# Ledger of designs, part 33: VHH binders against Putative pumilio homolog 16 (APUM16)

Target 1, 332 residues: Putative pumilio homolog 16 (APUM16), of Arabidopsis thaliana (Mouse-ear cress) (q9fie9)
Amino acid sequence: MANNNSFSMSTMFNTIQEILNEEPLTVPSPPSRGGYSLFHIRKAEMDIQRIFNFMTGSEDLKDDISVLDTGTLMWMASLMTSDCDYFMVITTNKNGSKTLQKLMGMSDDMDVFFFEAIMRLFIHVMTDKYASYVTIQGMRVFQQDKRELMYDQILRYACFLAGDQYGCIALNEIITDLDDPYYRDQLLDIVANNALLLSNDAYGNFVVQHVLKLRDSRCTRNIADKLCGYCVELSFKKYGSYIVERLLEAGDVPMATVVLDLLACKTEMLIRLARSEYGNFVVCKALELTNEILTADLFYGLVNRLMPYRHLLHRSPRSKIATILDSMSVPN
Below, E stands for the ipSAE of ESMFold2; O stands for the ipSAE of OpenDDE; V2 stands for 0.75 times the mean of E and O plus 0.25 times the DockQ between their complexes.

## First folded at step 22 (VHH; framework vhh_6fv0_2)

Design n2 (from y3 with Y108F; at its last fold request DockQ between E and O 0.50; V2 from the best seeds 0.00; counts 0 for: pae E 2.2 > 2, unsure alone 64.9 < 65)
Fold by ESMFold2, look of step 22:
Structure n2 (fold): chain B 332 residues (1-332), chain A 123 residues (1-123)
Amino acid sequence: as target 1 above (332 residues)
Amino acid sequence: QVQLQESGGGLVQPGGSLRLSCAASGFTFSDYWMSWVRQAPEKGLEWVSTISGSGGYTSYKDSVKGRFTVSRDNAKNTLYLQMNSLKPEDAAQYYCAKDSFYSDSTRFPFDYRGQGTQVTVSS
């Protein structure tokens, strides 16, 4: 049997969409006959409009959140999370996201509503520019049992999130904040095990770079091992070259791994790399970092391959490689 | 058994338009959020657009926003993607996907079970 007393959520949702366009809220005056109007909205639907206006309004107008009583706040939390579309429209709004973050952590009972909505919509909130910070805030302020379930979802979808324009930013924030070794080590291992895929991705490379900045020696070694055999192809690419440079700087073992990989390619390819837009910086850094007694075999391995082509390398005036080779006293 | 059947792909010139369709069966279509994903040669799967079960919420990858429109007809169990102002970088195999299903070992959150439909953009 049809539910003839249900109200259309589309009318309320359309009103919320109008507010998202930064115009004043306009609710048309409905025509009416005695007793009722044709377009009147039930109290609950009008209340979600008022909650939306409050949540998405100016930050200055919301300084009084703390003066609202617990019952009012619980009612607001329940209603804004009662429908997936309500929650997404509020949290994907810049002001709505910021206001919700202020409400989170105020009460464990309210946080149940926010947690359940986030978990139902996890991927969609994590890949939005503003809603992702609602999830990050939950991971900062929710009770530990909820945070553990959220970490499980992060671990499950880490590679997908890393490949998303906004998901990679949110993931990096989570990696920065994560100090629980159980979840931190698992997340770092997932990034390292997928380092080649992520390093070739327009957004995933930023996650690999971020993880390398943590200076975790185990993770850095794992990344170097996974990229072994691929450092030359990565060094031709804008983002891949940054990752290879960070590995060269990360310690003797990652540096040796990269340099041996460079030396394993044919000399023709090494010269192409040394002359390329991004690869010249990698080869130059490899020369600079191996120019020491303990790494002399690696240094001279590179020099011996490059020196016969020194004349071609002078045609790369932005690179330092020719200068380094000239200091080796080339035979006449 | 969930089934997804994509159609409407083809060859277009840059700036052209195509409309993709996806016929869904084996589940209550209106209860699930649906997405479009795509795969270009030698690239991984890429999310393109999502639409909520009611159709009240839509989202798009920034590179297609304003050019692509996702829609659904819950009476026909059909998902659509209108693609306008097509660019060479849009060329890919396009798949429709049921939301939140883990479909392979890469832990990709969209269940794409169809063969997809090829979109080719050539000068």
Scores: ipSAE 0.533, ipTM 0.801, lowest interface PAE 2.0, mean pLDDT 82
Fold by OpenDDE, fold request of step 23:
Structure n2 (fold): chain B 332 residues (1-332), chain A 123 residues (1-123)
Amino acid sequence: as target 1 above (332 residues)
Amino acid sequence: QVQLQESGGGLVQPGGSLRLSCAASGFTFSDYWMSWVRQAPEKGLEWVSTISGSGGYTSYKDSVKGRFTVSRDNAKNTLYLQMNSLKPEDAAQYYCAKDSFYSDSTRFPFDYRGQGTQVTVSS
């Protein structure tokens, strides 16, 4: 009585998940059973487990994939995407994600399967550490119509993604890779419009920083506008201070925006900032940059506000601000 | 109409455990991915865990991995979250949420959620 233990797909998935959640079990080297060269994997012999193993295996799959015929690959793609759970199990695997990325773009017909799967599970894929790269790859290799649909989703969920631990990374990559000015600009606008919110977010701040590093003048200006009046507050925070520093470096207009905020705040606040853990760098940078670019009004504005309190600033460890101020007080 | 009702929250000490439940109605429960989200005071909505319709796939926020377990009983239309080794930072209002990522393009993720259940972790 052959106990047909019909391993329910659910059991298989649970087992796979358990395996995946467990510390990389040193997958015992599959016993050297004879190197059944992936080359001889007949389409008819491939099952869900074999595909999973193939996709998630550490072996340089480049050579193996190249040997597989188009029909087999198509079948694999179809099977992998036929079930959302199965697809996610593969795509959330580090190697599985990589393998999928390699398969993507090989055939437009195959890409349809991947596209549909990604779209169905868009947020889940985009917020996963490894699966998000599959989407990124899709954005690179899929046909234009598919990419456009994906862009629409990205735009829709941009703020959500920005605030996600892995979504923010994916979003940054997508922004960087975007060749279409229309979509790129829209994303940049979303980031800029939400700059304050994102700057105060544990993950969103990375997106703002990333966008500033791209040195898009329009976007940078927009961000500066949105952060106008908030630069001092942001500068007290670790990640906020980085954003403000980037703004200072981004050009004359953003610099001016930051400096004006510094000049507009209460003296007590400015001094607190100058002495704070992160704010001291912002103030220092503001002084340095305004001095370098010879924006005399802004520089001297800062100097004049800070100079009366130079004694306090000298008490701060490694106070570069005090040094700058001292250099200004030397009577010719 | 989609209805979600969370329960099981309460006060626990650090290191303690809670099991949250979510009763679902108004839709075919087994057809939808479900998520747990939480909101702490002065913080935004935070994703905690997701489970597929069949239960064959689960995902967790990194900070709760190994401590929280999401499960579902489709026959009972109920979603569960077992929370072990609770930390003060886990204190929040917890919500179960119906997946809207694919079917409802008009709503933000996790908009379909219940009233929530309060989890408090204090010594």
Scores: ipSAE 0.629, ipTM 0.863, lowest interface PAE 0.7, mean pLDDT 87
ESMFold2 (binder alone), look of step 22: mean pLDDT 79; pTM 0.803
OpenDDE, look of step 22: ipSAE 0.429; ipTM 0.778
ESMFold2, fold request of step 23: ipSAE 0.495, 0.516, 0.434; ipTM 0.802, 0.808, 0.767
ESMFold2 (binder alone), fold request of step 23: mean pLDDT 79, 79, 78; pTM 0.806, 0.808, 0.798
OpenDDE, fold request of step 23: ipSAE 0.096, 0.030; ipTM 0.617, 0.534

Design n3 (from y3 with D104P Y108F; at its last look DockQ between E and O 0.49; V2 from the best seeds 0.00; counts 0 for: grease 24.9 > 24.2, SAP .77 > .668)
Fold by OpenDDE, look of step 22:
Structure n3 (fold): chain B 332 residues (1-332), chain A 123 residues (1-123)
Amino acid sequence: as target 1 above (332 residues)
Amino acid sequence: QVQLQESGGGLVQPGGSLRLSCAASGFTFSDYWMSWVRQAPEKGLEWVSTISGSGGYTSYKDSVKGRFTVSRDNAKNTLYLQMNSLKPEDAAQYYCAKDSFYSPSTRFPFDYRGQGTQVTVSS
C-alpha cells in the first residue's frame, strides 16, 4: 500500500479537521501561538482554502485580481507566505504560480512577503517546474535590493541549478534577463568555469549551450579554454556535439581550440568521430568553417588526416565529410 | 555542529530496492527542510527529492517519481529515501542535505550535507 503521502491541501485540511474533531488533547499549546479561538482557527482554515482555490483556480474563474482591495491582497499574501508548505503547494501548482506572478509587483509591501518566502525556499522554488517562474518574475519586478539578494542566491547555487531539470531553465531565463553586468558576468564565469562538468550533464549542457548562444566573447573564450582537450570526447555525445559546434561558430579562437583538439587526437579516434552519429557534424562543420575563414593550416591539417580514410567516410550514409574531401583534388 | 550521516547504500540489481537513511544532529531537525541529492561520476550534483520540516510537503525529480519516496521521522532525527525499481542511471553517491538558506558563509550549496552513501546498480 504505497502511502502516496503526496501533500494535498485536502490532506492538510483533513488533518486539521481531525485535530479539531479530536477532543482537545491538552497538547500543551506551544506557548507562543496566541490562543486563537477555535473560531479563529476555523476561519483561518476557511480562508486558507478560499485562498488556495482562488490561486489555483482556472483563469476563467478568477475574478479580476483588480477587484480585490489592497488590504485583502496584502492579507492574502501574508497568509500564503506564512507557512512554507502552503506556499509551496500554491507555487508548485501551475495556476497558482501564474496567479502569484500576477500578484507580484502590484505592491512593494506585498512583494516583501513573496520575497521572503522565495528566499526561504529558494532552491525548492527554483527547482520546481512552475514555482521557478515565480522567482523569475521576482527578478523582474522586485525592488533592486531584493533582486540583489536573490542574485546572490542564484550565484551561490548556480551549478546546482544548472544541473537540475527545471533549475537549468530558470537559470537560463535569469541569465537572459540580467541587466546588471556585475551579476551577469559572475554567473557567466561560474558557467564557464564549470563548463566541462555542465557539458557532460543531462541538464547542465543546456545552460552551456544557452550561454554560448549569448555570444559573450569573454565567456565563450573561457568556455573554450575549459573545454580544451575535451572537444573530441564531447563531440561523441548528442548535447556535447552541439556545444562543440557552437564553439566552432563562436569565433576564431574557439574554433581553433576545437580544431586543434581534432588534430591532436589519435587518428583512429578522429575517424571514429567523423563516422559517429553526432561527431560527423562537428567534423564537417570544422572543415567548412576552416575552409571558409581560410585558416589554411587548420583546414589542410584536418584534410590531410582524414583523406587517407575517405573510403571509410564514404560508407557513412550522411557524411558530408567525404564530399568535402573529394572536392579537394589532392593529386594522387 | 550540524552533522548528517547517510547510510543504506549498496549494490543492487536493476529493479531492486534500497532504503537510505540520514541521521541528523546538531540542529532542530523538524525545523528544516531536507533534501536528497546525488552525484554520479563525472556529473554534477543532482537534486532527487525534498521533504518539508513537517513532512507534509514532498517533491521529487521527475525521473524518480513513483519509484522513490522521501520520508522523515522527526522524533528520531532521521531522513529516509525509499528507492524502488532502481535503474542503472540511479547509480550515484547520495547525500542528505539540510536546507542551508540561512548559512551566510559557504558559497557552495549544501554545505550541510553528509559524506554520502554509494548506490550502485548493476546486473
Scores: ipSAE 0.368, ipTM 0.740, lowest interface PAE 1.7, mean pLDDT 85
Fold by ESMFold2, look of step 22:
Structure n3 (fold): chain B 332 residues (1-332), chain A 123 residues (1-123)
Amino acid sequence: as target 1 above (332 residues)
Amino acid sequence: QVQLQESGGGLVQPGGSLRLSCAASGFTFSDYWMSWVRQAPEKGLEWVSTISGSGGYTSYKDSVKGRFTVSRDNAKNTLYLQMNSLKPEDAAQYYCAKDSFYSPSTRFPFDYRGQGTQVTVSS
């Protein structure tokens, strides 16, 4: 790791204290056992505490970043990244994350410190509510060689991140911001290749939904292909049913894939799905979306399978399926 | 050889408390961040909490934050998880894990090796 031994830590600390106008700490006289080393460690901890207070202060205090010289900023970057605990405590703080994002991109030499800390702690940064935005900012402002190494880590841990409450949000932001087709296509391919697993996950389903909203034709076709043959199974499940509904909405080909899966199962299974807690909404949406002249074969395929069992579907309160079938009844 | 031995699990009623321990050996314990992960039946592994090597940084899954406290004693090479206000959803096999870099075969970032300790929450 690079260091800068030409700077006085006491001088830089005093400069930061003057800018913050921070109240002095009151400390008791320490018992001396190895006096200078204990005092040196205690002074360094006080320096970190003052940097923490600066980094986590309100946005009103952040106008001062532009007035600090490069040496002071480099000292701060070096010290806050010198220990994994310091970095995580700062970056997981709401204001600390915002302040760090403002410092990123100001200097390539400073960015080395931030990049190395992020990479060492990648999973912990990416799964935190606030620290994950530090990684997203790095993807926006770091030089290409650093961004490529960060994309490699994202690709490596994509499924783990997708299953995390904050990791899935960060991953979706990265997917949205990606302009490099090589890394974008690889990330979309990983999501599509794992679509079955992710579609039935409490957080991973949001990643699948997000990539479907991108309207990327290749990714949508890959997801439909990987879920082909599984749409009935998924439709019985809380999160899986959301994905099947999103596929129905994603275009003519994904919609046909879902409906053909529904038609491929035995009628007893289709009726069970139509009466189920989550599957009834899938079947209803399939009927609604195929009720057009160009998809009449799919629509009547579903109707023909469901109509003989209309009496059972009436026993499923609040399902719109029976209402749709009743509207199609013809008098003798 | 790295050894991790979990203990302290058991049966408690909802709202009860348990304290899990993990005895570590075969590596310099204080050099490594440690985590608790858990696995309920028919579910994958779930991260619960992490503590840094020094103990200066801790983090928690949102569903346990405020109820669970991770700690460590580096002199005893022991990791702890104090679990309060236990809910049926917390029932799982709990494992302690050493932080590891990327495993080429698993893509799971936590290196667990013990038998785990079972936590059962029932009324």
Scores: ipSAE 0.532, ipTM 0.811, lowest interface PAE 2.0, mean pLDDT 82
ESMFold2 (binder alone), look of step 22: mean pLDDT 80; pTM 0.814

Design n4 (from y3 with D104E T106V; at its last look DockQ between E and O 0.32; V2 from the best seeds 0.00; counts 0 for: pae E 2.1 > 2, grease 25.8 > 24.2, SAP .671 > .668)
Fold by ESMFold2, look of step 22:
Structure n4 (fold): chain B 332 residues (1-332), chain A 123 residues (1-123)
Amino acid sequence: as target 1 above (332 residues)
Amino acid sequence: QVQLQESGGGLVQPGGSLRLSCAASGFTFSDYWMSWVRQAPEKGLEWVSTISGSGGYTSYKDSVKGRFTVSRDNAKNTLYLQMNSLKPEDAAQYYCAKDSFYSESVRYPFDYRGQGTQVTVSS
């Protein structure tokens, strides 16, 4: 696991950054067919600079991959993955990420280099805005044995990734793209089992919401079960209230779970929730969604608890609850 | 054997600055990537910044980019976090972590074990 690189990473990185800052990015000259490329005869610092320019360069470089011979591409893959800092500088660059994604899947032998670099740096790759899509591409194009090892790491770190600004986006992409039910169901179960913690998180709540939007009935029920008894507490919170609203919309059983939680708390607490910054929206949505013949017991359960206190609800800055209650008392 | 000791926290006003230090021992410091993580009350651990073993690669959480600078002095086995333009949302217990392939925590990939250092931002 230790980084056993005799290469001076700091010196090499600083040299590359100095060169890039002074010169516009250019595409390297195409290599000669059937022989050693001109790229290979350049000295070591120039070779690294040229690979960096090629990988991170403008849109024009996208089409040049088709003219490079396999020996040149293998040499580039080996060199760009030989140093952890160099790999990260390339893959965290917007164009570097896009270019690397195009190289992936072209050759199983090249893919070994990319796979090993990704796995060595997995968490750092997965939490970067651009590099995370290199990992996602690997899961689309790598051989099955590599993909399974990558899914094992996703499962291991799913909650950490869900709590990261870019990790949550990458994790949601993986959840959407994952076509193997064995790994998909395990990942959904990890999200559901941690739903309480994730629902209160600035980024984790987006993962819970994404999973609920899949409309997987087993996963939705698991989430509702884990949040049962906590819906009032969550509804006071900025991120938690949004999750409770999504549960209300997710089907009859999740809706009933939420409404029964609201009805189970003391009337003082329910009124406090209905007057609160975030909870008023939950109570309002619960009233709106239960106002149906088949849910009349839930609806009037809420109305009967709130109506005696409607004078307290009129003083809420943005409360729609008072409007709903007033509409029920309008004279014929 | 691994020891990590954080220091440099304190109370500052919004817009103020602090410099955190982490003294490392019990391993070859320059061989390992290091990270800063933080924890506010009733919240989970949050990654802040990472620096490679050589110091040649750094990364930051978006909310701290341009305000925080991670650095290391491999001769002194010390990791630093310069925090400028501090905001109330930066208030937390800050930990340094040895960035290793294996973590004993299944939920968090960074190996932290120090006492941390408290950063408090008061209006």
Scores: ipSAE 0.509, ipTM 0.800, lowest interface PAE 2.1, mean pLDDT 82
Fold by OpenDDE, look of step 22:
Structure n4 (fold): chain B 332 residues (1-332), chain A 123 residues (1-123)
Amino acid sequence: as target 1 above (332 residues)
Amino acid sequence: QVQLQESGGGLVQPGGSLRLSCAASGFTFSDYWMSWVRQAPEKGLEWVSTISGSGGYTSYKDSVKGRFTVSRDNAKNTLYLQMNSLKPEDAAQYYCAKDSFYSESVRYPFDYRGQGTQVTVSS
């Protein structure tokens, strides 16, 4: 029973959840620090190890961060961020990331250290499974000036992040959390402008799907515009088909865009699409929606193109399209 | 001027191994994180692996974990990618890329890359 689970936003979220539930990779050993006296080195090494253990330890074993004085926390923050490798080792650890997120926002002074580290390693942090959540947390708790700088980086690398396995998740979360229309709109514009590329990408498609789910009319229209002429091609693809389905559902203009593409393509292609593994859902949805909203021209356009080939569509294991067509057939 | 030169690509059978090298010049090699990226035909640029300046931190694309190993020799200004158990899906043009930190004029992550070396995996 081929779980015909049409890729949906729920599927996306499930996938994300699956990703999040994966066991953390082995944590590399903390880097050795050079340049201090042997004693200082040892002490420093001990401190580094202690901090690492504290940060990456199980929540059950962690003393309440609240028991640590501000000075100690600040010192820890400073030490953790003083070395990029060390910072990455902590932040890329599942527990380390969580602990760091808890520390963030406790003090503006401490946040400076975290901010600087994140900014220095921005792409590396944002493309990591666990470290990206540190950045997300920063975007929530840091002072406005720091957030703005981070936004600038996100904007700069938005397309790249969208195409990354973990970056796309982080980007979606950031887009969702954004309260500033200025930055949000810019991100949406970037996604829209690159909609075709992202829709064809293994991870970018999740960003496009996510943005469409936000139901921003301007963005949706822009995406539709960019995907105009490509909807048929996309519909043959698993994730692409879902994007096209979302466009159909997004409103009259996006729907029309998709349907017009379906109407404009070669008949053979349309029939192939209607019989394809993923495209059949797109065509079916197009028929259903155009019928529902009484866009007669679009609906009948599709029907007229498909009707001569209804016999082929009946042979398809997925005969919902055929059923719709049959209902339109005037009994001779 | 930043220069990156990849080598070591070639034709291998599935299950085979290759070792890529990247010679770097025009910057202090040890101060920068380095990455390997690849581009298969009709596909976009894909991140493969990253290594920190000191080499103390490494990361990999999930699909290559356990098979690929990134390393570097800072004394030789050379980045390496050991690729084992190669699969057909690993076939691509592989590029060495210089990563940037915020302290620098951060450009698109893959702005500094070499000409690439071709990896072909075929029976």
Scores: ipSAE 0.287, ipTM 0.703, lowest interface PAE 1.8, mean pLDDT 84
ESMFold2 (binder alone), look of step 22: mean pLDDT 79; pTM 0.810

Design n5 (from y3 with D104G; at its last look DockQ between E and O 0.32; V2 from the best seeds 0.00; counts 0 for: pae E 2.3 > 2, unsure alone 64.8 < 65)
Fold by ESMFold2, look of step 22:
Structure n5 (fold): chain B 332 residues (1-332), chain A 123 residues (1-123)
Amino acid sequence: as target 1 above (332 residues)
Amino acid sequence: QVQLQESGGGLVQPGGSLRLSCAASGFTFSDYWMSWVRQAPEKGLEWVSTISGSGGYTSYKDSVKGRFTVSRDNAKNTLYLQMNSLKPEDAAQYYCAKDSFYSGSTRYPFDYRGQGTQVTVSS
């Protein structure tokens, strides 16, 4: 007699891993009303294989979602979310992610399964190239109570997500979509409070830049305040210099904050910055933006520190600073 | 008491290979997702790879995908990282980490508490 209990969970999970390597199958046409029982899968391995093939199949064939009855859709949602590996295998697949996004919002009861799976695996979903868009879709279509719980997780892990290559993209899309002022302001405050750390990060700098582009005066001021005293240090660095340039462009107060920071350092440091790979662009932009009548004190503050070193600045292949200085009247 | 003990690091030439191991104790190893994280000098902590409790799901930072393979042996409570085609930018202290994001004790979702193991790539 065959041992029906010999199938192990590890064997089942190995089968799921093999499914990642299969080509998508064409989804068959639904049977007549009496034929629904033909799709009922009694083995867990067969159930997972059929669901994976359906979820990862051709984009055009998944327009057939409307022909599946509610019971079949609920069964699929229940099974694909019943185990963390099943959910991750499907949602990290490009087509699986797109198909799941189409299922989301169709039924509040079905959405409970998707919501609970996303929350159990939140950081893993949010840091995947494709699965992160499932979370973004949930933020768009789930009921308000679910969206609020998702905002709480985003707030908790915002800095971790910002430091991830795909998490930063997903976080920025959520920031763009977020209309609730209570959660939006808290998220912007978390980004601003961590602005120095994030500005030095290969991915976090994109989040700081994104929130500066929102032109939210409160957030911009908070970022400028947190970076005050660090603008010279940041301007020596590839990603930090982008942030400082964004602050210079963000309005008169952030610009003044940056320029006063530049003026507060020793002249030797300012010259090193002006000749540096990234800092030269910051100094040049500071000169260009302050070269107006209302900011003349800032402009001439910079010019007075730089002018004695004009000959050194001319040796830079990016000597736009030197050109600005040359346009000034100077004694022989 | 949760314990994580990393080993297998060393000095290797660019293009070389190393296999890291992490011996785990003090918790039900198979219940937890495990990750490798690394820290280079004067840099922050960087996630490298994750494996699910069963081993059925794995993920990798793009810069190591195709070169690194994470695995686990739940009978031996051991996590592995096979590192091939090593580059100078892979040089770091490597830590294994237990998934702890549900515990919420830190803003960082991985619990790394071992000494780590040093990987050095130089020519």
Scores: ipSAE 0.579, ipTM 0.834, lowest interface PAE 1.8, mean pLDDT 82
Fold by OpenDDE, look of step 22:
Structure n5 (fold): chain B 332 residues (1-332), chain A 123 residues (1-123)
Amino acid sequence: as target 1 above (332 residues)
Amino acid sequence: QVQLQESGGGLVQPGGSLRLSCAASGFTFSDYWMSWVRQAPEKGLEWVSTISGSGGYTSYKDSVKGRFTVSRDNAKNTLYLQMNSLKPEDAAQYYCAKDSFYSGSTRYPFDYRGQGTQVTVSS
């Protein structure tokens, strides 16, 4: 009895989080700084290594942050951010990222260093499994002026980030955390405007799904508009089908958009979809929702198109569609 | 003018190895992060690997980790990608890309890309 665990968006996000928690990233050795006297080099090297060890050490060491004076912390921040490679090595480390997140927000002066480093390496940080959380934390704790600049970068690279394995996660978190309607709406617009592209992308589809989950009416409508005519095609795909299901659930207008696509496609295509691995859920949901909301025209439209082929639909072991159709057939 | 020229692609059997090269000119090579990206037929552009200007930092797509190694020779203005244990799913046009972090002008993180080199993996 294969537990048909209905792949829910929540399950997807949880799975993504689980994946993110599994493999420790091999941290490259911190780069050696050139140009200082041998003594300074050694001291600098020692300091670099000490800082690295501190930052990437076990969580138990994190309690030691509270013992460090402000000057030391500032110095550490300065040193960590003075070299891009070194900063990346720390930020891309799981523990290093966490430690940085704890340091962020402790001082505005210290945050300047982190901000600058993030901005300098914005895409690289945002597309990294652990480093992206440093940016997210920055968006939470930095001063408004810095956050605005970061938003500008996020907007600029939103589509790119959406299509990235880790960028998409970071982007979703940022969208969720955004308290400024101006920036939020812009991001939503970008996602909506690129909904077709993103829905067909291995990672972008998660962003579209996430945005739909937010139930922003304007955004949802825009997404529906952009996906109009493509819902059938998307429904054949695993993640695409989830997007289409979310559209069906999002309201009357998005539902109608999807159903109209189903009604407009060739009969052969509709039947193929109804029998397909993922499409059958879309068609079933469309039938259920149109019946529930008493959109008689849409419901009967679907029924009428599917009914002649109910015999084919019965052969599909996973299809509830046949059951729905049978319930509509008046016993002669 | 920025120029990127990829080479080293070819036909290999599964499990085989290739080394890609990218010759760069028209900019201070060492000042820029460089990336490898690839595009398989009917698929979008996919990031593969990145290396920092100094080469002190490298990153890889998960699917290529442990198999691919990015490196650079700044003296020769050349970017490399050693690809080992190649799989059919690695077959693509591979491009060298210049990161735009310092140019601020492009919407795409890569402001320049070469013509690419074809990698085919077939038994």
Scores: ipSAE 0.528, ipTM 0.808, lowest interface PAE 1.1, mean pLDDT 86
ESMFold2 (binder alone), look of step 22: mean pLDDT 79; pTM 0.810
ESMFold2, look of step 23: ipSAE 0.499; ipTM 0.801
ESMFold2 (binder alone), look of step 23: mean pLDDT 79; pTM 0.807
OpenDDE, look of step 23: ipSAE 0.525; ipTM 0.805

